VH-VL binders against b7kms5. Designs and how they scored, part 183

Target 1, 80 residues: b7kms5
Amino acid sequence: DTFETVRNTIRIESEVDESLRQLCHEERITKETWLEAAYLYLCEKPEELAQVIQLAQERLSQRKAIADYKRAKTMQERFL
Short names: E, the ipSAE of ESMFold2; O, the ipSAE of OpenDDE; V2, 0.75 times the mean of E and O plus 0.25 times the DockQ between their complexes.

## First folded at step 10 (VH-VL)

Design ha44 (framework fv_pozelimab)
Fold by ESMFold2-Fast, scan of step 10:
Structure ha44 (fold): chain C 80 residues (1-80), chain A 125 residues (1-125), chain B 107 residues (1-107)
Amino acid sequence: as target 1 above (80 residues)
Amino acid sequence: QVQLQESGPGLVKPSETLSLTCTVSGDSVSSSYWTWIRQPPGKGLEWIGEIYYSGSSNYNPSLKSRATISVDTSKNQFSLKLSSVTAADTAVYYCARDYTLDEGDSDFTIYMDVWGQGTLVTVSS
Amino acid sequence: AIQMTQSPSSLSASVGDRVTITCRASQGIRNDLGWYQQKPGKAPKLLIYAASDLQSGVPSRFAGRGSGTDFTLTISSLQPEDFATYYCLQYFNYPWTFGQGTKVEIK
């Protein structure tokens, strides 16, 4: 009846967070339990898991491109 | 996963040009910034410069007049040339991935998460 | 250029000890600071980025703290594999500058 847990801080898109918070409120669950359930469910569905991983890779690539753009723009003014 | 490997001559004569290549595997050289760092024997680390595949580069001012970093996207490599070398350029040279992490809004973080093993270049006649 | 000064330059410690290394920037660098570990004959390894964020795969006994000009790296319970030289690096302004390094040696 006791769970050993780890505390994590994650940064997600605000619109995604808002939608997830509303879902959790309406269904009376927490973001933590939703994440655990989603991962466990997908682990038993390899085709769906592969699709989620593909979407995650695409989102990561988009985030990195945005970060590199911000870096180029900001760092132009940070030489000596 | 992502691996970097330095290559080039281990001995360079004074006044000549030191030329090193870093081969990138497991990632596209077009996906990140890349950097060169050196370390003289028994001393600390010195940043040489960075490059983005578009050719955008920034250099340590102490080396800017002698250092050139370039990218070869077809070979998935980036390279360092350091002209007019002296004994003071004797060092282990490292290449590294110069990663940019999105931190939201206008913010980001930079770190070097993957490094080559390093290659010792001795400047001597 | 921003000068990064580490303290101490070297220290001797025993397994199980709490070790603290400090890094001071000559001007404010926000949290644009990383900590790197280098073992003899090896390339440096990223431990901490953004002053306090632990790199994936790095043991939780490593902790970074600070912002602005004063930063610390703490190893809460030193292990045999932790004997190494530690470097801070600022990436707030060009050129990127490293501290001179802190060597953690066996007592």
Scores: ipSAE 0.588, ipTM 0.864, lowest interface PAE 1.1, mean pLDDT 92

Design ha46 (framework fv_pozelimab)
Fold by ESMFold2-Fast, scan of step 10:
Formats: structure tokens, C-alpha cells, sequence
Structure ha46 (fold): chain C 80 residues (1-80), chain A 125 residues (1-125), chain B 107 residues (1-107)
């Protein structure tokens, strides 16, 4: 028997990646299995899932605001 | 899901001011840049300008003397005013979300991912 | 302003054909280029951003390539729903400028 898998490439904040990598190393698990376990666990807990979704939305908003700031600065510099 | 809807008069007399509003739903108008684009019948697309909720705006130099874009955060809307219109301003006017994607390491990309359906404005006496 | 020149202005093709549209910038724009599809009476739809990145939900038969000044959009196997006008757009510098459009019409 085997698990059917897909390969994904994702970009996450370097500090988060570093912390997650250390956790996986200490616990002797992989990023892939941690992601699967986290999602499956949260799907069984609607209240906690809602909290995680809210945090994800907040993080997405923060990253986009930072990108918008970098955009404004870079575009001004290109016009100079 | 984010949706944009243009509204405003379909007919404007020459020399008057064209006024259009874009209503944003499913996202805060404070979250992104927003843009206006127009298309004369049977012709290509022309960028008019963009705005960020702080009031920072950039315009196509060809329209800068006549165009003003503004944001109303309380109504979650942004608007275009184009003064001194002529027949050359007859076009379908689109509003769109002008999205900034973080590419990492200080890099970014820009694209217009959500568009309104467009509204035809005819300039005629 | 950066001038964007598309070629051809129109082309006729059959379902299953490979279609290539080109876009040339008057100066280097890195990869700050998007491709948009517009069907009659509809708003443009984003297909590709950053010259080569496929927007979510867009079929894999669409591919963008290029950097600097020369860019291409390829449709590997044209489908009935692909008959439309295609526009490139540069975001490198203000004002944002579109190409004049390429109309892909049925043969």
C-alpha cells in the first residue's frame, strides 16, 4: 500500500521556517508530516480552526502591507 | 471572494466632469492599491491611475491634469473624477484591484486580479 | 513612457493549434509583465503575472516566457473558449502601459 502525494513549493517567512525546522529536528518529524498532522488535527476542532484561519488572514494582511510599502518606495526610486 | 462594481452616469455632456464610483465587497478598500482603466469602443486598454487608501495616488501623465481618484473608507469605495470631458473620453471604464504580491527578499510583483464588469460612459450633447 | 508593442495585431487559428503572441517593451522591464485575456463585452482576466507565473485557476496550456524587453504568450492547444483578445501590460514604471492587443479569432 502507499500514500498518493503531491509536491508543493511554498514560500514562508524565514523566521517561521527556521523555528519550524528546529521543531521538526527536535521531535524527529518532517515539515510535510507536521503540516498534514496540523491540518488534520484542526479539521476536527472547528473553534481552533477558526482561530488559525484568523491568524492566517492577519499574517497575509501584514505581508501585503509590507509589500505595498516596498512597492511605493521602489517605484519612487525608479522615477528618480 | 472579492467583487468590484462600477456605478455612475452613462451619459456626460462635453466640458462637464465624469464621476464614477467603484464599490468593493469581500475585502477592505484599505488592503490594496486600486486602479481605474478605460477602453474606448473597439480600442485597447488605457491605465488612468491608482490609489492607496492613505490618499497616495499616481496617474497617467496624459490624464493627470483632469483626473482625480479618491477613497471613502467608510463606504468601502473609491472614485474617479475626470474633468473637461470630450468625445475622446467615451469609453468603458473599469475599476480593478491592483495587487502587490510579496516575492521575498524585498522583491514584489504587481497584477490586477479582480475587475469590475465595466461601465460605458458616452460623452455626447 | 514605456511603449509595449504586440504582434501580430490579429491571427486566425483552429482548435488544437499552437498560438504564440509576442510583446516587446521599448526598454528593460525585468519580469514586470502580465498577460490578460478579454472576451467580447467582458472585463479583462489575469492569465500570467511576473512574465511567467500562471494565475491560479488558469489552464496550464497558457505559458508566458521572457524577461527584459522580449516576451511571449503561448497557448499550446487552442480551445474554443480561448478565442479572445490578449493584452500584455508592464508594471515596471509609471504609467502602466498595455500593448495594443492581439485578437485570436476562429479560422
Amino acid sequence: as target 1 above (80 residues)
Amino acid sequence: QVQLQESGPGLVKPSETLSLTCTVSGDSVSSSYWTWIRQPPGKGLEWIGEIYYSGSSNYNPSLKSRATISVDTSKNQFSLKLSSVTAADTAVYYCARDYTLDEGSGDFTIYMDVWGQGTLVTVSS
Amino acid sequence: AIQMTQSPSSLSASVGDRVTITCRASQGIRNDLGWYQQKPGKAPKLLIYAASDLQSGVPSRFAGRGSGTDFTLTISSLQPEDFATYYCLQYFNYPWTFGQGTKVEIK
Scores: ipSAE 0.514, ipTM 0.833, lowest interface PAE 1.6, mean pLDDT 91

Design ha47 (framework fv_pozelimab; at its last look DockQ between E and O 0.73; V2 from the best seeds 0.00; counts 0 for: pae E 4.8 > 2)
Fold by ESMFold2-Fast, scan of step 10:
Structure ha47 (fold): chain C 80 residues (1-80), chain A 125 residues (1-125), chain B 107 residues (1-107)
Amino acid sequence: as target 1 above (80 residues)
Amino acid sequence: QVQLQESGPGLVKPSETLSLTCTVSGDSVSSSYWTWIRQPPGKGLEWIGEIYYSGSSNYNPSLKSRATISVDTSKNQFSLKLSSVTAADTAVYYCARDYTLDEGSEDFTIYMDVWGQGTLVTVSS
Amino acid sequence: AIQMTQSPSSLSASVGDRVTITCRASQGIRNDLGWYQQKPGKAPKLLIYAASDLQSGVPSRFAGRGSGTDFTLTISSLQPEDFATYYCLQYFNYPWTFGQGTKVEIK
């Protein structure tokens, strides 16, 4: 049996990445396998999955607000 | 699911003000930039302007003397007024969400990911 | 204002053909370019953002390339639903400007 895989590039908050990297080092696992395990685990727990989705929506909203702020700052210099 | 719907008169007389409203559902009008784009029959697309709910707006210089975009957060709508219209203003008018994607650090990407169906405005006596 | 010029203005193609359309900016716009598809009587639809990134839900046969001033949109194997007009849009500087459009017609 083999795993068919896909390569993804994902941008995550640096503080979260640092914390996750430390966890993976201590537990002797990889970020890839942690992500797979976390998703599969949550798919079997609808109530916990809903809470994670809520947190994800909050984080997405926060990142979008930051992106809009960067846009306002940068674009004010780009007239003609 | 985010949806946009244009509304307003389909016929405007020359020299009058064209007034259109875009109703936003499935998202807060306070969450993003919003834009108006028009397309004369058989021609290409022209950007009119953008608005952020805080009142920050930017316009195509070719239309800035006549165009005003405003936001009504209580109705979750944004609107376009275009004064002193002529036959050259006959077009399908679209509203769209001007989404900003975080690209990390100081970078971002802008795209129009949700569009209204468009409303034809004819300028004729 | 940055002028966006598309070529060709129109082309005729058959299902299964590889179609390439080009967009040229009058000055450097980095990768601040999107591609939009418009079918007759419909609103435009986002296909590609940041010159090369495929929007979710858009078929993988669509691909964008380029940076600076020269950009291309390629449809690797044209399908019946792909007959449409395609527009590039730069969002590097105000005002946002579209290309004049490339109409992909059935042969």
Scores: ipSAE 0.625, ipTM 0.875, lowest interface PAE 1.1, mean pLDDT 92
Fold by ESMFold2, look of step 11:
Structure ha47 (fold): chain C 80 residues (1-80), chain A 125 residues (1-125), chain B 107 residues (1-107)
Amino acid sequence: as target 1 above (80 residues)
Amino acid sequence: QVQLQESGPGLVKPSETLSLTCTVSGDSVSSSYWTWIRQPPGKGLEWIGEIYYSGSSNYNPSLKSRATISVDTSKNQFSLKLSSVTAADTAVYYCARDYTLDEGSEDFTIYMDVWGQGTLVTVSS
Amino acid sequence: AIQMTQSPSSLSASVGDRVTITCRASQGIRNDLGWYQQKPGKAPKLLIYAASDLQSGVPSRFAGRGSGTDFTLTISSLQPEDFATYYCLQYFNYPWTFGQGTKVEIK
């Protein structure tokens, strides 16, 4: 009954991170345990999991578009 | 599941134009930067150039006078044309997706996360 | 163009060995460096981006370190599937440039 852990880096939008940190503080839990609980909860709820995946795909697309814009702007400045 | 597949003639005569197409499946060609890379047999990797789907492109200066990368959104493809080829252009040609990861603020990181299987193009008479 | 110099160009190692490959940039590139693995007849595969971040599905025995001009890829316990050629790639500025490669062979 011991849980092994893995350490990883996660990048979260600052406003979402602040909201999540506030929630975790108020509920006296950690960000890590909240993420684990949310995933485990959704694993047994296929319809709800599909909705979360759809939202995640939308957010990924938006973040990618922003990143591509930043890349284009920065590389125009660096080329030469 | 994103897949990339190169296609085109495997043999090209000297002085002619090498023309390759990369077909994108499982993703839209309008969603990313797209890259061509080549590797002469037994040698290292050389970046040829990239294109953002809106037509903005960047090329290796060593190939800029001869290389053109284009996008066909209706076929979900991007292509490479390399003119005036010589035996030195014999290589395995790879297409790849450039993923740009937002690091926040004005920062980002880049990696090529999906590659085609590669196609050998031989330049010979 | 930024030159990327890998060392060594080849090495022989046994299963279980710790191997370290170095990559040196001709100018500072911050952490804008990736490591790729290529097996014969196959396309390169991304291992590490941003100098030290492990790509999804890559075993934790692979580790990247460095910033600026000096970078390393370490395999802590070499496995049979790790015999391959490894390339570093800088994306700090155009043109993107690869190192010449390091071939890791069975001893």
Scores: ipSAE 0.176, ipTM 0.760, lowest interface PAE 4.8, mean pLDDT 88
Fold by OpenDDE, look of step 11:
Structure ha47 (fold): chain C 80 residues (1-80), chain A 125 residues (1-125), chain B 107 residues (1-107)
Amino acid sequence: as target 1 above (80 residues)
Amino acid sequence: QVQLQESGPGLVKPSETLSLTCTVSGDSVSSSYWTWIRQPPGKGLEWIGEIYYSGSSNYNPSLKSRATISVDTSKNQFSLKLSSVTAADTAVYYCARDYTLDEGSEDFTIYMDVWGQGTLVTVSS
Amino acid sequence: AIQMTQSPSSLSASVGDRVTITCRASQGIRNDLGWYQQKPGKAPKLLIYAASDLQSGVPSRFAGRGSGTDFTLTISSLQPEDFATYYCLQYFNYPWTFGQGTKVEIK
């Protein structure tokens, strides 16, 4: 059988990406299949899912703050 | 999910001030930049300006002297005022979320991923 | 302000056709370009950001390419739901500026 995939751009923090790549290499899986499997697993674990979501929200907030700072700084420089 | 909804009068007289409000649901106005865009009937899109929750704003120079964008965090809204309107200001006005994505290093990207449905404002005597 | 020039302004195509829309910036904008799709009576919809990154949920038949001043949006096989007006947007420097749009019509 075949399945359809959805194309997405995923950017991962460098340290996390390296660690995840190493794990995937050792286990002979891909980051994509890891994400799929992890999500499916967590769908059956509501408490764990909630914890992961909270962690993800925290990480997003941090990335957002950094992004907004970069934006402001860069735009200011470009107007100089 | 995040939703935006424009509201305000659909008819404004020449020389008066156009006032619109965008109500944000499903997200806090403190999480992104918030943008106004307009589109005259049958024409292209024009960026009006944006505001950050802190009050920092940027405007299109073509409208800067007349446009004022504000944010009300208590109501989870942001607004547009455009003074001294003329027939040229007749357009569908959209509000949008202007998302900034960290791409690592010194890079970032910006896109407007959520839009209101738009509201037509006609300037006529 | 940075000017964005799209070409063509309009085109006619059939379902299954390969469609290419170009956008040229009056100055270098790196990859700070987005593509939006707008259907009549609807708000624009984000398709591509950062010149080539596909927004989640957008079909893979859409592809964005380019960097610097010349950019392209390609629809590999036009579908019925793809007939719309497309806009490029630069966010390299204020003010943000759109291309004038490209209307993709049914032949």
Scores: ipSAE 0.602, ipTM 0.881, lowest interface PAE 0.8, mean pLDDT 94
ESMFold2 (binder alone), look of step 11: mean pLDDT 90; pTM 0.923

Design ha48 (framework fv_pozelimab)
Fold by ESMFold2-Fast, scan of step 10:
Structure ha48 (fold): chain C 80 residues (1-80), chain A 125 residues (1-125), chain B 107 residues (1-107)
Amino acid sequence: as target 1 above (80 residues)
Amino acid sequence: QVQLQESGPGLVKPSETLSLTCTVSGDSVSSSYWTWIRQPPGKGLEWIGEIYYSGSSNYNPSLKSRATISVDTSKNQFSLKLSSVTAADTAVYYCARDYTLDEGSTDFTIYMDVWGQGTLVTVSS
Amino acid sequence: AIQMTQSPSSLSASVGDRVTITCRASQGIRNDLGWYQQKPGKAPKLLIYAASDLQSGVPSRFAGRGSGTDFTLTISSLQPEDFATYYCLQYFNYPWTFGQGTKVEIK
């Protein structure tokens, strides 16, 4: 039978990607199936899901702070 | 989850100072750049300026001599003052979040993703 | 300041039509362009950022293309809720500048 899929492009930290790629190689799985399994597993573990969401919020805040820093440095000369 | 709300007098006399405040909820005013945009009735949009909570600000050169934007972190608000107003300053004034998205390495993208509902300011005697 | 010119200034269309709006910058702005939708009496709403990236929650019938000086916004199958004024905005250089707007009206 068949199932519908979507293709996504995501940008993640290179160190995390390297580690995940190594895990997938050793376990004979793909990044796609690991993502699906991790999400489905966490949906059944409310306390663990909450901790993952907290970490995600912290990582998002850090990336935004870095982006704002880059913006301040780059944009200081973009006037007329 | 993030919401912006403009407030301030709807009527200002010519030559006086227009003063508006934007209240930020669902996010810290210290977390982003913030901007003011205006729109005269029936016309297009004009960018007034932006601010970062540290006090760093940039203004449209056409308004720079009259416009001041400031942040009050204790109230989670940012404000616009526009001096020496005339009938040409009659407009709907919007506040908005100037979001910066990390694109990796030295790259980033900017967009205005959350807007207040707007407040009409009429300049008339 | 960088001038943003939109064409057409207005157009009439029917539900189901394919609508294309153009925005031209007076100088190169890379992909530092956003598209905003404004309905009467409402604040503008972000549709597209970085010239081609669809904002979360915006229907996939909206698509942006272009880089440098020439940009387009396409609505592949116009819906009743899409009748609005559309604005492009460059954020490459200060001051940020908007196009004059394109009004999409019911035919």
Scores: ipSAE 0.603, ipTM 0.872, lowest interface PAE 1.1, mean pLDDT 92

Design ha49 (framework fv_pozelimab)
Fold by ESMFold2-Fast, scan of step 10:
Structure ha49 (fold): chain C 80 residues (1-80), chain A 125 residues (1-125), chain B 107 residues (1-107)
Amino acid sequence: as target 1 above (80 residues)
Amino acid sequence: QVQLQESGPGLVKPSETLSLTCTVSGDSVSSSYWTWIRQPPGKGLEWIGEIYYSGSSNYNPSLKSRATISVDTSKNQFSLKLSSVTAADTAVYYCARDYTLDEGSSEFTIYMDVWGQGTLVTVSS
Amino acid sequence: AIQMTQSPSSLSASVGDRVTITCRASQGIRNDLGWYQQKPGKAPKLLIYAASDLQSGVPSRFAGRGSGTDFTLTISSLQPEDFATYYCLQYFNYPWTFGQGTKVEIK
């Protein structure tokens, strides 16, 4: 049988990427298959999925605050 | 779901101050930059200015002497006041969220992802 | 202020057509450019940010390209809901400036 696939580019924190890369190496799997398996597993576990979503929301809020700080510093120098 | 809603008088007399409020729901007004944009009937879009809840604001130089944007965190709103209006200020006024996306390192991207429906303000005697 | 010039100002097209709109900045703006769609009587809607990144929920027939001063928005197969006015916006320097708009209308 065959799978229809899409190619995605995502940016994640370097420390998380390093840890995930090590896990994939040790278990002999790929980041792609780990992501697919993690999502499929969590879709069948509503309470665990909710916890993951909560963590994702917290991490997103933190990144946004950092982005707004960078914006404030950089844009003050960009008046014409 | 984040939603924005403009409110204020639809008719303003020449020389008076135009006052509009944008009510934010589904998000905190303290979490983002917010902007006002206007569009005269049948014409293009013009950026008026932006604000961050801490009070940092930036304005289009063409409107800076007349425009003031403010935030009311207790009501989860931000507002525009435009003084000394003339017929040239007749436009649909939009409020929008200026979202900042982290791009890593020192980089970021800005986009307006949520808009109010717009409110027509006519300046006429 | 950075001047944003769109070309053409208007065009007539049929469903299924490939439509290309260009936007030129009066100076380099890197990839700090967004594309917005506006239908009559409605607020603008974000289509593309960072010159080429598609906003979630926007159909893949929309594509943005370019960097520096020259940018394009392409609709690969025009649909009935795509008849609208399209605006580019630079957010490299204050003030933010929009192009004058490109109206895509039915033949």
Scores: ipSAE 0.613, ipTM 0.876, lowest interface PAE 1.1, mean pLDDT 92

Design ha5 (framework fv_pozelimab)
Fold by ESMFold2-Fast, scan of step 10:
Structure ha5 (fold): chain C 80 residues (1-80), chain A 125 residues (1-125), chain B 107 residues (1-107)
Amino acid sequence: as target 1 above (80 residues)
Amino acid sequence: QVQLQESGPGLVKPSETLSLTCTVSGDSVSSDYWTWIRQPPGKGLEWIGEIYYSGSSNYNPSLKSRATISVDTSKNQFSLKLSSVTAADTAVYYCARDYTLDEGSSDFTIYMDVWGQGTLVTVSS
Amino acid sequence: AIQMTQSPSSLSASVGDRVTITCRASQGIRNDLGWYQQKPGKAPKLLIYAASDLQSGVPSRFAGRGSGTDFTLTISSLQPEDFATYYCLQYFNYPWTFGQGTKVEIK
């Protein structure tokens, strides 16, 4: 039978999106099939999967730090 | 999964210093902003102040001269000291995480998503 | 400091009712407003942030609207567990300030 799919919306860093778009264009694949293939590949490679999870945790931490920086900078001028 | 718990004396004498500690579990105190809020019996909520884990703090101007918030990263705790207390400082004291959500570009949102259960501090002789 | 005024200070309602609570800021605060629910003897719980964004795990019957100075919290079909005191909070400027609270009581 056919693939059952779900549509979701995700927000990613623009430079990463541009790089991934270029890769997909050059290799003649789509972003959705690249994501599916990458995840399935990593599920069978525990050591590589662990490294990717570590990078994801680092990127999440970085976004949090950026948010806190924006807050500190903006709120410095909004004290009553 | 992240939990906060207040601790400290439930009774403080007038003119003395009120001292409370908030223990953070399920997350590291070495990120985020951490805040103290109080509520006198039968009254509304009042923001006391906040601290970024690196030591930068902001206080309600009404309490700034008496309030000090500090972080102890080795114990995963943050604390409030309020000097020269009077009966007007009798309240339930809450600690909370003051979370910053990245909204992209220059934007962000702030909210208090995790709270301690609160601890009643009575100022009386 | 930015003054937050809630209306009404208290109301009586029945299960199934549509309840509306209003919060007014003394100056423009964009959408930097949150709504919190407090039950007797418990800590406040975040319901809505950025004036209209529903916190994960909060029932969809809660809805927030508004921007600038005038904000509304609506409970579309009041449930028994919704009898509580509700507070708005602005985080546009320091100090953070809460409204005085709106107590929703059983009729």
Scores: ipSAE 0.494, ipTM 0.805, lowest interface PAE 1.5, mean pLDDT 91

Design ha50 (framework fv_pozelimab)
Fold by ESMFold2-Fast, scan of step 10:
Structure ha50 (fold): chain C 80 residues (1-80), chain A 125 residues (1-125), chain B 107 residues (1-107)
Amino acid sequence: as target 1 above (80 residues)
Amino acid sequence: QVQLQESGPGLVKPSETLSLTCTVSGDSVSSSYWTWIRQPPGKGLEWIGEIYYSGSSNYNPSLKSRATISVDTSKNQFSLKLSSVTAADTAVYYCARDYTLDEGSSTFTIYMDVWGQGTLVTVSS
Amino acid sequence: AIQMTQSPSSLSASVGDRVTITCRASQGIRNDLGWYQQKPGKAPKLLIYAASDLQSGVPSRFAGRGSGTDFTLTISSLQPEDFATYYCLQYFNYPWTFGQGTKVEIK
């Protein structure tokens, strides 16, 4: 139950990664344990969880728009 | 949950125009690229074309002279018109979301993650 | 147009078998390749994107490998629900092109 783990690979914004790495280093915790703790904490805080979800949706929309822009630019060149 | 639903006539006469509509729910039609794919009975998949809500579109060269894809943002739909149909156009037509994933820097990945159930169009007199 | 050729066109396998399907592009497409599963009477379902990335909700027994022109889809420990036709798709250049499909039949 509590002894099983899964390996994930995730891609996050470099500035966020650097900030999180520094926090983990200073507090002597790992990125894995911070992620677990943050999620578990938020699951017990409905209003805070809702705010985090809103921010996540906004960030996802922004990255999607950027990706579509890159696609349009790159594919125009490949068409030629 | 994003869902796509095709609608249109099951039977079209040779030389006429085939018109299909895809209704998008759970997402804005202006948020992604959208595509049409077809599959003749017992055969493989053929990409027809794609559209972005701004009107940017790309088509399979084999169909470009006959195919037009358009977006209706007010109805949250996109549509395919295929003119001058023949028996060779008999197929199941699928609509799908043509998703672009940001991979950082100038890099991205494309995939079709949500598909409609498909609608069979038979071209016959 | 980039031609995608799959091998084999069909195969028969038993539950628990390891199945490998290959896809070859007529020119380099980097890792701009997806794998799709289509069960009889159903729409295709995305399994793998970017040649090797597993779509959320897809069982870990599916794995993709390759880059450039040669790609493989492997199904470890084949299950009854894996009876299907599998298609590769390149999205490196227009037009998007599919392989002809590989039909996996369970013995």
Scores: ipSAE 0.544, ipTM 0.854, lowest interface PAE 1.6, mean pLDDT 91

Design ha51 (framework fv_pozelimab)
Fold by ESMFold2-Fast, scan of step 10:
Parts: sequence; structure tokens; C-alpha cells
Structure ha51 (fold): chain C 80 residues (1-80), chain A 125 residues (1-125), chain B 107 residues (1-107)
Amino acid sequence: as target 1 above (80 residues)
Amino acid sequence: QVQLQESGPGLVKPSETLSLTCTVSGDSVSSSYWTWIRQPPGKGLEWIGEIYYSGSSNYNPSLKSRATISVDTSKNQFSLKLSSVTAADTAVYYCARDYTLDEGSSSFTIYMDVWGQGTLVTVSS
Amino acid sequence: AIQMTQSPSSLSASVGDRVTITCRASQGIRNDLGWYQQKPGKAPKLLIYAASDLQSGVPSRFAGRGSGTDFTLTISSLQPEDFATYYCLQYFNYPWTFGQGTKVEIK
């Protein structure tokens, strides 16, 4: 067939996953197809894509700050 | 997008202090841990140490008495000073971003995703 | 310090070959292991983190597996650009330690 796929494992915030799961259930779609559709739609909307990228950068920054905190705590506990 | 560039003298005399600077572009030096790694010609990689912009640092115990890493947030740089050098300190010195990835819950992963090109430092008279 | 030992130290292979490199830790390090590729005259490049997670932009022919003390990097179909030295790195505990490297060279 013309559809080649790749398998990806992603980690998303549990509250976001719960909300997305609910949306997919209500609309009778899958998370896989929602992700594909969202990306394809945004690729045709440069201004909206820029807004999404900004939100993604903010969320990434927040996760990184949390990760750095966990790193400092854990490494101190392991090494002492 | 993010780039690192090492700079410093290519030749250092025995017993003197080796001083190298890494200039960070496309990212804030305050956003991550940063690391120095070295590689003697024809040999493997050796981790020197890491720094967080607040001044928190960790060093390879084999180099801790001689190595100091510091951050200059105004210049967006971090630097390595290695004192009392000998011929054994001849190596290519790399700076790298020591990235922490959130893996959820109490979990995280560490990796070095951006590296400078490396700078050869020769210790000889 | 945690000692990382790679096997083999060098190997010769042809384009299209399946290449397997092993890394052994002297102590349990969970999955806190990365794999790095270094081409002659270049800085190392991250391939795999957390023992098995492929870095963005790295070809899918690279795969890592293992946990605890025994780890493997596999290149399923060797390409010309894959001739390089490969290093494992543990970041479970300080100091970070690299394996001695495995040189993959043309047969």
C-alpha cells in the first residue's frame, strides 16, 4: 500500500493525555490520526503554527526546569 | 540552531594553567548544565566536569584538584581552567551541552546533544 | 568509578552488514547509558540515550538495548557514513565514564 508508518513512543503530561483521550472518544478518532491531522493542518497555517511552536517552547522550558531539579536531587542522593 | 565554540591557546607550557572558553549561541547558558570532555590524540573520551549556571559543579575526581569550571552569564560563556598541566593533558578539548530530558514522575535522562568542534591543546615546552 | 568496557575494540565490516557492539558496566546503571558516534577529526554525536531511545534525526538502522550491566548497539545495515568509532557513556553516577571505544572500519 501507499501508507508507510513508523512506531513512536512519546511521553505527554497525564492531564493533557486525559483531555485528548476524552476528545478522541467524543469525536470517534484516534490519538494517532489526531496528531497527523493537527500537524498537517498547522503546516498550512504559518501564523497558527508559530503560536503552537511558542506554546511548545514554553512547555519544554517548564519540563526542563523540573528535570534539572530532579537531576540535582537524584545525583546528590546517589553519589552523596 | 544551538552552537558551541571552544577558544583558547593551542600551546601551554608544563606547570602552567590551561584556560579555555566555550561560547554558547542560540541558547542561554542559564538554561542547561554544560560540560567539558577531552580526548588525548588517538585515545578515548574523558569527562572533565559539569556546571550549572548557579555555580553548582561536579568534577571527575581524577581532575578535581586542578580543574575549575565557571559561567559568565553576561557573555553567555562557560570556561575551564586546568592548573599544573603536564604532557598528559595534551588533548582535544570539547565543550558540550549536558541536557536533562524529563521522563515523567521522578525520572529523567541526561545526554550531550550539542558539541563544540573541539580545540587541540598541546602541552610542551 | 564505574568502568565501561566495550567489545570488540575494533571490527571490520562491509556496507550492508549487521554490526553489533557491546558495552558492559562494572556496576548496575539501570538504563542510564548513551551511545555516541565519532568520525575522524569530528566531535562525537549522540545516537541513543536511555539505553534504547533514538535521538531525533538519527537513522532508524541504529538501535540500542539493554539494562543493568549489559548493553548493545546494533546497526542493522551498515552504510558508508557509519564507519566511525562508537562510545558508550554511563551517567548513572559521578564521574561520568565512557567505554574505550569500538572502531568500525572498512573490511
Scores: ipSAE 0.562, ipTM 0.839, lowest interface PAE 1.2, mean pLDDT 92

